VH-VL binders against Flagella basal body P-ring formation protein FlgA (flgA). Designs and how they scored, part 3

Target 1, 205 residues: Flagella basal body P-ring formation protein FlgA (flgA), of Buchnera aphidicola subsp. Acyrthosiphon pisum (p57418)
Amino acid sequence: TVQKFNFFDLNKQLNIFLKKEYPLNEDSIKIIIHTPLKKNIYCRKPDFSILSNTHNLGLINILLTCSKQHYYLTVEVQSEGEYIVANRKIPRGTRIKESDLKILIGRLDVLPNNTYRKKKDVVNRISLREFFPLQPITSFMTRPFWLVKVNQQVTVIINGNNFKMSSKAKSLSNGAQNQNIRVKTNSGKIINGIINENGEVIVSP

## First folded at step 17 (VH-VL)

Design y1 (from x5 with heavy chain V103L)
Fold by OpenDDE, fold request of step 19:
Structure y1 (fold): chain C 205 residues (1-205), chain A 123 residues (1-123), chain B 106 residues (1-106)
Amino acid sequence: as target 1 above (205 residues)
Amino acid sequence: EVQLVESGGGLVQPGGSLRLSCAASGFTFSNYAMNWVRQAPGKGLEWVSTISDSGGDTYYADSVKGRFTISRDNSKNTLYLQMNSLRAEDTAVYYCAKSYDYLWGDYEAFDIWGQGTMVTVSS
Amino acid sequence: DIQMTQSPSSLSASVGDRVTITCRASQSISSYLNWYQQKPGKAPKLLIYRASSLQSGVPSRFSGSGSGTDFTLTISSLQPEDFATYYCQQSYNYPTFGQGTRLEIK
């Protein structure tokens, strides 16, 4: 099937392409093509690619390939939606509470990459940076809360078909809930398990 | 001696896949976040991906998001980078690098680097 | 992304000279700025972390200063082995590097 692109059609196709490339779950999105184009572009097999060094939302460069024809596009992606900021000054190392966070609405394309969009994704995480009031919080600036610390003695629970055993072991690393962790038993054996909500290591034979 | 040794680089066609490995020794691998940083020929450094000490959290540059997957096997002291849908612009020396800080689970700096492995994406 | 801009892109100096390289961030990164040295065909080497902390094993002639958006790497007395490319890197958010500064022999 041959697809004919005008400005409107191209915009639609770009929108589809960008939604696949980026999680564009915004309240509103606007795509502006800054490159002057022919009135009509014919593509039998249209293909879009983001050019190097322009992989962020906002102003980006996109290559449209139509068979042997290449179109270099400068595209501005404006998006608006909710995002998470610090509601107060948050010191480094803080276990973040919901009350520490505030939801703002604004331009997402001008925010730092991977700014949190929902409070639930930030709550109970540890701040790796000091946050100032109204500062956007990104995923790279937080980590999970550790239920198990390195060298900590932990309870290991082994669940069998018809039995349950518990023993003590030493953790070989830090670990959060539902994370895999290695522990060293008193006999020196290393075993793998998953940390549960109580900080216990669950092992399934 | 602390060292990182990358492997798996080579020549691949656009759209192809490649899996890089990084073997760690001389330090407690499972205590540190690990990273991939690449450098195109004659160009500067570009962060690619980070994985937390336990592997629970992964982070990617927008340029590789959805195409690359970072993983680790702490039992083997090995870091991996699965590279799919490779593009010409992915051509670079790929370095594995150890994060400096493990106390906070932070990614403050890269204090140990491997020698790098060359990935060439070309027709 | 936070953009890092180094200045100058290249400079020539002589052994014994005092050399200064600057790095500017597009936004405040507090003190989360690192400096690396890279020689041809080699991996980068960490010199300074957290703006001013000297990495273990690095000569004391290297020093870093600055906070917020403006940072400086200083080599008090340039040695022959110091001719290389230097990179700044912010670690406040997702890591980004400066474009590099090539230090050549005059």
Scores: ipSAE 0.693, ipTM 0.857, lowest interface PAE 0.7, mean pLDDT 90
Fold by OpenDDE, look of step 17:
Parts: sequence; C-alpha cells; structure tokens
Structure y1 (fold): chain C 205 residues (1-205), chain A 123 residues (1-123), chain B 106 residues (1-106)
Amino acid sequence: as target 1 above (205 residues)
Amino acid sequence: EVQLVESGGGLVQPGGSLRLSCAASGFTFSNYAMNWVRQAPGKGLEWVSTISDSGGDTYYADSVKGRFTISRDNSKNTLYLQMNSLRAEDTAVYYCAKSYDYLWGDYEAFDIWGQGTMVTVSS
Amino acid sequence: DIQMTQSPSSLSASVGDRVTITCRASQSISSYLNWYQQKPGKAPKLLIYRASSLQSGVPSRFSGSGSGTDFTLTISSLQPEDFATYYCQQSYNYPTFGQGTRLEIK
C-alpha cells in the first residue's frame, strides 16, 4: 500500500528523520513546510536527505524521494527547549555563579548558535562580554577560569610509585583546572603537567 | 618575525579526509588562541574554528561541526585541522590566524594570518 | 548567528578621495567589530579592531567608528595601495564576516 502524505504525516516523518540527523531528542520540534504542494504526495518508502548548505535549524532544504519522484522541500524547523540567560547584568570579567544564570524555555532556533543549555556548563567560567538581563549566553562569550596564569610561579608535584616530590616552576601559559600546561623549572627544563583544583601542576614520571 | 605557514591542502574527493597544519613562529604560540578561517574561490571570509591557548576549549562553525576537529601541539608550535567527510562546499583557501590578545583570553580579532592553503573537494 | 551587511558591495574611487564603507550588524555587537583589508591572492590584514582601534603599522588615514549595530570604515585620502577588498567582522559572538566591499580605481 501507498502511504498518503498530508501535512501532518509529512511532518511526522520529517520529525523522525530530523531527530536522527540532529540531537533534538529532548526538544520540542515544530516543522513548517514552506514549499506549496500542488498535490498530495504518495510514498511507500519515503527517503529524506538534507541538501547541502543547510547546517542549522531553521530553514532547511530537504529532498524527499518517493520511488522515482523527487520533491524539493523548504522546511522550517522550530525547536523549543531550555536555554541559559543572564539573570542579572553581568560585567565583563565576572566569574559566573549559578545565581547569575536563569533557565528560560523558548524557541531555540531563533537563538544564537551554541547558546548554553545547562547552567553547569557556564558556572565558574569568565564572562568575556557584558551580559544584560535575560541575554542568552553562548560558549564563545565565556572562557575557563584560569587557576594558573602565564609567568606565574606554580607548585609542581611529581607522583611516583613510592615517592612524592614537589618543586617550583614558572608557567608558560594560562591554564584552567584539568588542563595540560607547560612549566619551566628553575633549572630551565620544560615539563608538562595537569593543573589540579588547587592550581598545582601534577606531573607523571 | 611573526609568521604562520599553512600546509596540507590539496585535492580530495567528496567524503574524503584531509589534515591541515599551521606552523607558528616569532611569537609565544602557547599564549594565544588560534583560528581557522576559509575563503571559497571568489567569495568572502568564513570563520571555521577556534581553539584556546591551552587547547581546553574548541569552537566550530555549524557548517563544519561534527566533521572538522581543531587541535594544537604547543610543544611543536603547530595548529591542526582534521577535516573529515569533506564536501564540495568545503572547497576554499584555508587560513590559520592568530587571535589578537592572550591576556584576556578573548578572540576579538585576527592580527596575524598565514598565506593559506588551498583545499579542493571535487569528484 | 549575527549577520553582517556591508555597503556598498563595490565602489570606484580616485586617489585622494575620501572613502566610507558601512557595516551593519543584525543585532547589537557593542564595539566588537574589526576591519580587514585583503588584496588579490593575499591573506587578509587587520586594520581596525574594537570598532576604532588602529592596528599597529596601519596608516592613520584609516579610521573606524560606530557602536551597536552601525559601523563605518573611513579612508580620509585614498592611496594607490588602498585599492582592495575590505571586510568587517564581528567578534561579539561566534565570528561572522560581512560579504566584503571591493574598492576599485576609477
């Protein structure tokens, strides 16, 4: 039997297809077909493909293949979900706290790309911009908090099987917790380590 | 002299992979965020990717997300761009570019550019 | 993403002319706007950063102004070496460029 595609059916099929192509599992999706259909589309096995140069939610060009027939569809994909905004005016250079953030629910497809979706991803980061109340925050507008700064003297800890050694060294770069960093010892040797929660550089022998 | 030199460009078929490199000299590479910007023939500039100074944070344009991976080796003063699942629209000159300021950790401007390396994706 | 629109797309001018290029952002970007110059077959060159800060080594005939959504690049007296394509770029969010303005000799 041939499946008749009406607006609802086509939307359902598109929804299924789009969820496979995009991480939209937790978001509500609304699909609007902008291409007027002159007649009903009948498909036994509909095949969808996203055409090139369409990478974001919003307006998407989709090719629907039904047997030997091809339908070019312009589809608007609206998504709704939670996203993170500033709860207050946040000055540039602020170490962001959870209380500085608010969760809103709304259309994600109209937000800037890579708007934060969870508070945990923003907390303890530094604002690179001044944020106004209710402004969506993106990953590009923040950076990690630096526990170690360039040229800073740091404690280097070398953990061996049967020993623990500590020494001082100079950092060659900025670094956040759990990041790799290069330091220069007093002897002039450059070594690599990982920054811990205390701003110490942990080196494996 | 501050210099960036790209390499690794070439001809590749759709669906193929290519790895670009950018060798940096004349500045403390590890102190600066690095970027990739591309330009299709006869077209404008398009930001591709950014990596923080330590490599802890990476950012991608939606057009390349999931296909491209930016990385760096600060011990070698080298920036990389692994490009997978290449498409015709990825055809462009790819520039590596240095971020302007390392003190704030921002990505405001690109003050140093390489000469670019051409990537052609064609069947 | 933030869309950047330059005006005009192209213009012809003579040496000595005052030239102004406009860049408009789809939303406020504060002062996070940069200008680049690109000559054929060459990489872009940073001219102005943060809307009005002149990059080191760039002639003083170049200037930038604006905030919010509207920005301008001005060349007070056009020189032969200034014929090129100019791009604005916002850095308020994920970087996006204007489509470019081609400045040709009249």
Scores: ipSAE 0.695, ipTM 0.867, lowest interface PAE 0.7, mean pLDDT 91
Fold by OpenDDE, look of step 18:
Structure y1 (fold): chain C 205 residues (1-205), chain A 123 residues (1-123), chain B 106 residues (1-106)
Amino acid sequence: as target 1 above (205 residues)
Amino acid sequence: EVQLVESGGGLVQPGGSLRLSCAASGFTFSNYAMNWVRQAPGKGLEWVSTISDSGGDTYYADSVKGRFTISRDNSKNTLYLQMNSLRAEDTAVYYCAKSYDYLWGDYEAFDIWGQGTMVTVSS
Amino acid sequence: DIQMTQSPSSLSASVGDRVTITCRASQSISSYLNWYQQKPGKAPKLLIYRASSLQSGVPSRFSGSGSGTDFTLTISSLQPEDFATYYCQQSYNYPTFGQGTRLEIK
């Protein structure tokens, strides 16, 4: 059986193909074919391949292969979803609270790269820029809140199977919660650990 | 004297890998975000990657995302760039650069640059 | 990404001249704009940060102005050592550079 392709059929097939190739939400994507089909395309076994070197949304070039025939398509992939914006004017250097953020739903493909999608990823971070209301926030516009500063004396906790040891050491860098950090003991030994919510460095054996 | 010195550049075939290093001296390396910026022959500057002072956050240009990995060893005052799946378009002088010291803006500007190391990707 | 466009791409001037280079952002970047100088075979050098702040050690003949989308680098009186390529760079988001302005001797 020969499968007949027109604009609608091709759109459907492209959606299926893109869903397989990209982690896209099926209900949130819209595909626009910019290359009009002048005639019906008949394929027994249609094969799609992406010619672009990136997996980004937006304009992509797709090769449709039908037997020995090749069709080059320009396709625009639009995606809608939730993203994070400033709920108010946020000054530079602000420790961001949840109330400072708002979730909007709209086109993701037109947003700046690495726009935050979840509030939890932005909360408690520091703004490196002034944000205006409804401004999309990207990962490059924030930094972690430091629980540990460089050269700060920190408590190092070593958890063993049947023991817990605490000592003091000097931090070799700034660190936020759940980050790996290197500390220098009084003996000069450098050890690695993870910063907990209290600013302590937890070392696992 | 504040100084950054890149190394590790060279000739590599497409699809190959290369690891660049940047040795820092003259400043508290662990207090600053570090960056890689590249410049193709006869072309302009292109930001490649940034790593936060603690190494907890890393950022990449779309052109290198998934292929390059930035890292740092603050105990050695050294910045690294692991480059995999290299392409011809990756051919450039690679500069390591220190982020300017702002109170809250760790990524504002690049105030100190190394001399650069040349990476050539060619068959 | 934010696109930065410099104007002109190249210009010729004489020692003592007043020179102006412009940079335009594809969207507002507030004051997060830096200027660099690069001489052949050398690494870039930071001149201006945050649109108008003069980097330490940079001669006062260099100045920057602008906000939003339009920015200007001015050299009040060109010196022989000022002939180089100049780049603007936005730091509002992931860094992007202008294409550069080559300043040559007339």
Scores: ipSAE 0.302, ipTM 0.733, lowest interface PAE 1.7, mean pLDDT 88
Fold by ESMFold2, look of step 18:
Structure y1 (fold): chain C 205 residues (1-205), chain A 123 residues (1-123), chain B 106 residues (1-106)
Amino acid sequence: as target 1 above (205 residues)
Amino acid sequence: EVQLVESGGGLVQPGGSLRLSCAASGFTFSNYAMNWVRQAPGKGLEWVSTISDSGGDTYYADSVKGRFTISRDNSKNTLYLQMNSLRAEDTAVYYCAKSYDYLWGDYEAFDIWGQGTMVTVSS
Amino acid sequence: DIQMTQSPSSLSASVGDRVTITCRASQSISSYLNWYQQKPGKAPKLLIYRASSLQSGVPSRFSGSGSGTDFTLTISSLQPEDFATYYCQQSYNYPTFGQGTRLEIK
């Protein structure tokens, strides 16, 4: 029989391709090929493409092109990493504390979209509904704690290269720490600035 | 005319129970969180409890948690405070108060207050 | 709990005087600070909410200022009806009140 060559491990090359397409830093990625590749496939320079419109976790279809031959693969992309769950029952309307949260390590590909990954991104937010113990917390389930409320009089601090000035203005919207907000001065001028930890609006040129 | 009218205060022995009521009129009661605030004779103000506009969320000061229960009936425009296991330190005037501008989960100013009802806990 | 400290605890003043009352929080509360007036035998009355916003029907001689930890209530020209006890209250989290400032006729 004629000696057959496969210069590259197709599983290894598929893993490299998919890890580039799924840039989940700090996370482990596990790729499971569900479609068995024939032992006699000879592919010097494989070309992979994802057949879907989006790069999803879970089951995906991959087109492998070897020269003029096409192979259709079903691949499962699993990801493991840290995510945030409720550490207790959290009533609706709770300002979330660090002790209310727990970090779990597990399958990211089975979590709801926009599940939080770091405690710091959840602390001090307000729950929009009741959370149950070990329930993953998503951005849709929380809102910011407002440091500035609409129609509130706020201090505006204007920082220049060689100067710092302050004045009063009325806020035109609700705003949380580090958010951009519009305020209206007594003269009617509208100024954009960033809310600091004290509810002051910081403006720079 | 916007009004809050408390009732149900009185003299009770330690370990006893009382139920306070607060009748609201002149505003859309179901739109606002409601509060109980107390004041011991000659002392300052102390927040006791808050209930959300729907009644689904309740909050208590540590000093009353497990002994007091806040509730509301939006069909009757009435706020309640069930006080159990009363102690001498619960002796106070109890005020019903409306939150000024309540988003769920935020505390606000108390813009409308009732006249208060006196609760005396003594042996 | 956020501790609220008022100063002074008691103050004597005359009609026409300018009076200031200070409130300090044990941590930053942004502008979630309210001021109340209470006369003997009466319920408290909201004067200022969110540090500096004047409640409807409150005379313009009352004003509030501050953010973060330090807050001030000012009465620019005292009137006879202003003699009362004044309380600050934070609404940043579970409400807490200052101990009160009694303003009395000199």
Scores: ipSAE 0.000, ipTM 0.531, lowest interface PAE 14.5, mean pLDDT 84

Design y4 (from x5 with light chain P95R)
Fold by OpenDDE, look of step 19:
Structure y4 (fold): chain C 205 residues (1-205), chain A 123 residues (1-123), chain B 106 residues (1-106)
Amino acid sequence: as target 1 above (205 residues)
Amino acid sequence: EVQLVESGGGLVQPGGSLRLSCAASGFTFSNYAMNWVRQAPGKGLEWVSTISDSGGDTYYADSVKGRFTISRDNSKNTLYLQMNSLRAEDTAVYYCAKSYDYVWGDYEAFDIWGQGTMVTVSS
Amino acid sequence: DIQMTQSPSSLSASVGDRVTITCRASQSISSYLNWYQQKPGKAPKLLIYRASSLQSGVPSRFSGSGSGTDFTLTISSLQPEDFATYYCQQSYNYRTFGQGTRLEIK
């Protein structure tokens, strides 16, 4: 038995293939085939491979293999979903609040890479530059709020199986909550730990 | 003297892996974000990756995302670039570069560069 | 991604000439624009940062101007050592270089 492909069938097969390759929401994906197909494609076992050098949505090149026949396709993959923008003008160095953010729904494939999708991922971060109203916010445009600064004295908590010990050390770098950080003890020993919500460095054996 | 020295470049087949190193001296390495920038033969400059001073934040160009990993060891004053699934288009001189300064955690220009190390991906 | 376009791609000039290179961003990058000089077989050298700030050690004949999308690098009086390739680079969102401008001797 041979499967007959039209644009609809091909789109369905492409969608199935792309979902395997990318974490795509089927309901939010639109596929446009830019390669004109002059005749129907008959394929017993369709095999797809991505020829593009990137894993981004948008225009991609796909090789369709049907037995000994090869079809080179240019496909545009559009996606829609929620993303985060500035709700107002946000100055550089601002600790971002939820009220500073707005959720929009639109084309994700045309947005800058690493645009935030959820407010919770942006709240309490610091703006690295000025944001204009309705500007999409990316992870490169923000940084974590530093709880620990370089050369700052910090409390180190060592959690053992049956003991808890606290000590003082100096931080060797800036660090935010849940980040790994190196600290230098009074004895001169360098140890690694994780910064908690209180700015303490937690060390596990 | 402030200096960056890259190493680890060489010839590798497509699909192969390579790890680059950059040794820093003459400045407090742990206080600055570090970067990789590459240049294909006869072509322009292309930013590859950036890592924050503490290593807590990493950034990648789309062309290398998922394949390359930037890391650093501040105790050794060394920057690394692990390159996996290498492609022909990855062929380039790879430069290690120091961020000029950062205010509010922003990394701007690259003020110190290494001499570069050549990576050739060919079958 | 932000695209950077330099103009011209190449130009010829003589010693003593005033030279201007332009760089255009596909979107506003405020003042987050840097200029580099690269000579054959050498690593790039930072000339200007934040659109108009002269890097330490760089001759005063180099200057940068612009904001938003349009930027310029100016060499007031070209010297023999200035023949090289120049690159603009945005640092507004990630990092992107222009394609370069090759400055050759006439």
Scores: ipSAE 0.205, ipTM 0.711, lowest interface PAE 1.8, mean pLDDT 88
Fold by ESMFold2, look of step 19:
Structure y4 (fold): chain C 205 residues (1-205), chain A 123 residues (1-123), chain B 106 residues (1-106)
Amino acid sequence: as target 1 above (205 residues)
Amino acid sequence: EVQLVESGGGLVQPGGSLRLSCAASGFTFSNYAMNWVRQAPGKGLEWVSTISDSGGDTYYADSVKGRFTISRDNSKNTLYLQMNSLRAEDTAVYYCAKSYDYVWGDYEAFDIWGQGTMVTVSS
Amino acid sequence: DIQMTQSPSSLSASVGDRVTITCRASQSISSYLNWYQQKPGKAPKLLIYRASSLQSGVPSRFSGSGSGTDFTLTISSLQPEDFATYYCQQSYNYRTFGQGTRLEIK
C-alpha cells in the first residue's frame, strides 16, 4: 500500500501550495516551472517553501524538500487581470475623477509595483506628477485628498451621551475623510477625532 | 467554438518523414499542454507525445522516442509533430488533443480532440 | 511503464441494462484515471476525469469510481447512443490507454 509520487503528482502539490500563497481570485494565474523535475521521482511528503522574501509575481525561487533530498526550483508566476491606467494626460495636482481612468486587462507580472487594480482606489486621490495616456497608475504616484490640512482651523463636534457641543480647533496634521486626527483647542488641549465628509472632526467623550 | 484541426497526413515510404500540424481556435492555446494520440486501423488508442504550455517540457512514448519531435508555436496557435524514420507500425490516424490543465491542475485528461489525420506508411 | 488492462474486452448488453467496465493499473496511479467513449469513425470523447469527476455535458447515467489500481466505469441505464468502445487512460506517469472495451447490442 505504498503511495508513490511522480512528476505530475509533485506538480499538483506545487500548484496547491502556490494557490495558497497567491490567492488572486479575479485573476488568471499561469505557472511555469523553469527547473525540470525528475521523472519518476518518489516523494512521499513534499514540502515546498518560497525562498524569496516577498510573494511577488514573476520569477520566484522555491525549495522542495523530499525526505532527505533538497531541490531548488525556479518558477515563473504569470498573471493576467485588470489594472488602472490614465485615460488622458493628467496634470500634476489633479483630483482624479473616474473619467480620468481606464481599465485595461493584461499581464500583471510586468507592471510597476503597486499598480492600482480598481478605479475606486484611485478616484479622489491627487496626482503627484504628470500622468501620460495609458500609463499605469501606482500608489506612489498619488496621495490622499486632504479634507483637513495642518494648521487649518476646523470645527470640532463633541457628541456625548446627553450633549452635543461644537468648537474650533487647529489641526496638527493633514487628514483625509474617516481618518483619526489630533487637533489643538483654544485652551491648548489636544484631542482626537474622526474627520467626517465635511472636514469636521467628530469626538466622542 | 473550440476547435482542433489536424493536417499533413498522407502516404509515405518506410524511412520517410512527415510533419503534422494542428491548428487551434476558440481558446487561449498558450495556457494548455497539448498532445498527440494515434490509433492504428482496427486498434486502440496510443498516446504519442505531450508538450507543456510553454513548450519547455516534452514527453514521448517509447515507441516513437528519438524519431518524433513535438513542438508548438504559441504565436500561431499551432501544434506540430515532426515524424522521422517512419515505419509501417506508425500507420494510424493521428489526433491532436488538448489537456485540461490550465494551472497544472488536478487533471491531465484530454478534453478536446481533433478529428484526426491519416498517416499511411507503406511501400 | 504503467500498463492498463480493461475487462471485459467486449460486452453485449440491452438498452436499459446496468453496465460496468473495469480498468486495472499495473501499479498504483492514485486517482489519475480518465475514461473516454469512441464511436466508429469519430474522435474519442472524454467522459470521466480523475476517476470519478463527470465531464461537462456528459449524462449523469455515467459514473466512475476507484483509486489505486482498480477502477470502474458504470452506465446505470444503457441508452441506444451508448454503444461504443470505451477506453481508460492513466495520467499518473506519462499516458497509457487500456486496450478498449467494445460495448455492443445484444
Scores: ipSAE 0.000, ipTM 0.411, lowest interface PAE 20.9, mean pLDDT 83

## First folded at step 19 (VH-VL; from a1 with heavy chain Y100H)

Design a2
Fold by ESMFold2, look of step 20:
Structure a2 (fold): chain C 205 residues (1-205), chain A 123 residues (1-123), chain B 106 residues (1-106)
Amino acid sequence: as target 1 above (205 residues)
Amino acid sequence: EVQLVESGGGLVQPGGSLRLSCAASGFTFSNYAMNWVRQAPGKGLEWVSTISDYGGDTYYADSVKGRFTISRDNSKNTLYLQMNSLRAEDTAVYYCAKSHDYQWGDYEAFDIWGQGTMVTVSS
Amino acid sequence: DIQMTQSPSSLSASVGDRVTITCRASQSISSYLNWYQQKPGKAPKLLIYRASSLQSGVPSRFSGSGSGTDFTLTISSLQPEDFATYYCQQSYNYPTFGQGTRLEIK
């Protein structure tokens, strides 16, 4: 069945457009249109675009284009779901444990950007800030655990056909597991390798 | 001599794109997070984006998220900002800035700044 | 966003004066507050980081204090080169700047 657009359907089509842009996950989504569409608007082929960044929660601005007419709408996207907070004060430099974290349910649209949603994504990271109890934790406030630190003496492992050799070198940077890192040998040569789970630097021949 | 030199600014129409570059010298670029900060004419400073030292973590102000992409090439000591869907509100001087702390891998103070490159978004 | 409010928005002072600029955060930022100086047509320059730590090469007449939500930048004896705009910036979370304080010659 084919349906024609009219100005009474613009509110319905705006809701369909926004539901497509903000698909339901495990979170609940509520869309509130603050700028109601005028009943006198004729729009046979409405074109909606988000003037704000796509996937932003909270207040967003939408451009409705009808032929050559432009209308600016204010819409609020509210979302509720799980997020991660500090369970207690966490000092800066802490390797975060699961017991340091708490799951809360609440409005996601009022949280800082990149607030963690799952404990597994926070555990074992290093806090870059002190956290207060019940404070949301963002990815900006953590970093990966470093297995190798700048100036640290590390074991370099060279894997070849039917052999495995090791030597010592000094790391030129900090590095986490699976990162490429540059190390300086005793002779002053700089070589590249990949950090393994044990903090060793693996070099292919 | 520690230097940051921005380039790639200019005049662009609304909806257009620009790519900014920042050439770094005089320090170990790969040890530090890097940042873009902008300043509209006659206005204050606004943080735009941050990228971690290894390039895997990126962060954006709400005003630019989804339109701008920060990246870096540690082999070329260069920071980039790809700006798409530009708006009049994006008109500003764009500075690149180095985060000061490599020992903690932190994104805090900006101790070295470039002189900026002007981006003008106008019909 | 953590909002940063500077006070005053501008002030006029003479060489040799003691100058105080304040910055208030909308929520606690512990001591993650930085101060910058900017002269017209130039890039900002870091003065103070982590509320009270003096950046290398910055004269000792500059000092910072505060924790939590209220922070102060002090210039103990104003010099001719200190006339500029000053910005505070929190680095506890995604960076935000105060609106700036213009320091002018009376």
Scores: ipSAE 0.443, ipTM 0.740, lowest interface PAE 2.7, mean pLDDT 86
Fold by OpenDDE, look of step 19:
Structure a2 (fold): chain C 205 residues (1-205), chain A 123 residues (1-123), chain B 106 residues (1-106)
Amino acid sequence: as target 1 above (205 residues)
Amino acid sequence: EVQLVESGGGLVQPGGSLRLSCAASGFTFSNYAMNWVRQAPGKGLEWVSTISDYGGDTYYADSVKGRFTISRDNSKNTLYLQMNSLRAEDTAVYYCAKSHDYQWGDYEAFDIWGQGTMVTVSS
Amino acid sequence: DIQMTQSPSSLSASVGDRVTITCRASQSISSYLNWYQQKPGKAPKLLIYRASSLQSGVPSRFSGSGSGTDFTLTISSLQPEDFATYYCQQSYNYPTFGQGTRLEIK
């Protein structure tokens, strides 16, 4: 059995292939084939491979293999979805609130891949840049809010079997909630723990 | 003397793996973010990855995301780059570079560079 | 990603000349722009950071200016050791470099 491909069928197969190769999730995808093709392509076992040096959306090169025949395709992959922008001017050093953010819907393939997609991922982070209204926000432009600062005295909570112990130690670095941190005890011992919502370092056996 | 020394480069086939190391000396390694920057033969510079002072945050270029992993061992003053699923276009001299002053969790510039280690991906 | 475009790609000059290299960002990067010098077979060297701050140990004949999208590196009086390739780099977002400017002897 030989499968007959037309333009529509090819797009459908490419879409299936690309969804497998890219974590496209629920985003809408538009595929544009820039390479002129014959009206009909006969292929028994279609095989697709990406020839591009990156796995980013946008313009990509794809090899379609049908038995011993090879078709080189230039394909543009457009995606649309939600992304996060500044709702107002946000000064550098701002602890970002939900009201500071706005959700827009548009072309994702023209934005940095590391643009935030959800407000929850940006809220309570610190802006490292001045943001202008409607500016897309990326992970490189923010940092976690530090609950613990370097050289700060912190409470260390040691959870053991059927016991809880508290002590004081000195932090060796800045740390945010749920981050691992190293602390130096009064005895000079360095231990690792996780910072909780209260700025305490939790150590588990 | 402040110094960075890369190692681990070499010839590898496409799809292969390689691990680069960068030994730091002359400064407090744990106080600074570290970076990898590569340069293909006869081409310009390309940022690859950044890791914060204690490794809490990592960043990757889209071209290497999912394939490369940056890490560090502050007890050994060493930076690492694990490279998997290597491609021909990954062929380059790989430099480790120290970030400028890291006070605000920001990355200003790369003020110290190693001599680089050559990675060649070829069949 | 933010694209950085340098001008010119190459230029020839003589010792003592005033040399200007420009760098344009595809979007505003405030003052988060660095300049590097690279000689053949060597690692890059930081010259200027944050658009206009001179890196320690770099001669005062090097200067940087600009903000937003347009930046300039100036060498007031070119010295023999200044013939090299120069790169601009933005750190406003994920780092990207210009394509480089090769400065050669006339």
Scores: ipSAE 0.589, ipTM 0.819, lowest interface PAE 0.9, mean pLDDT 90

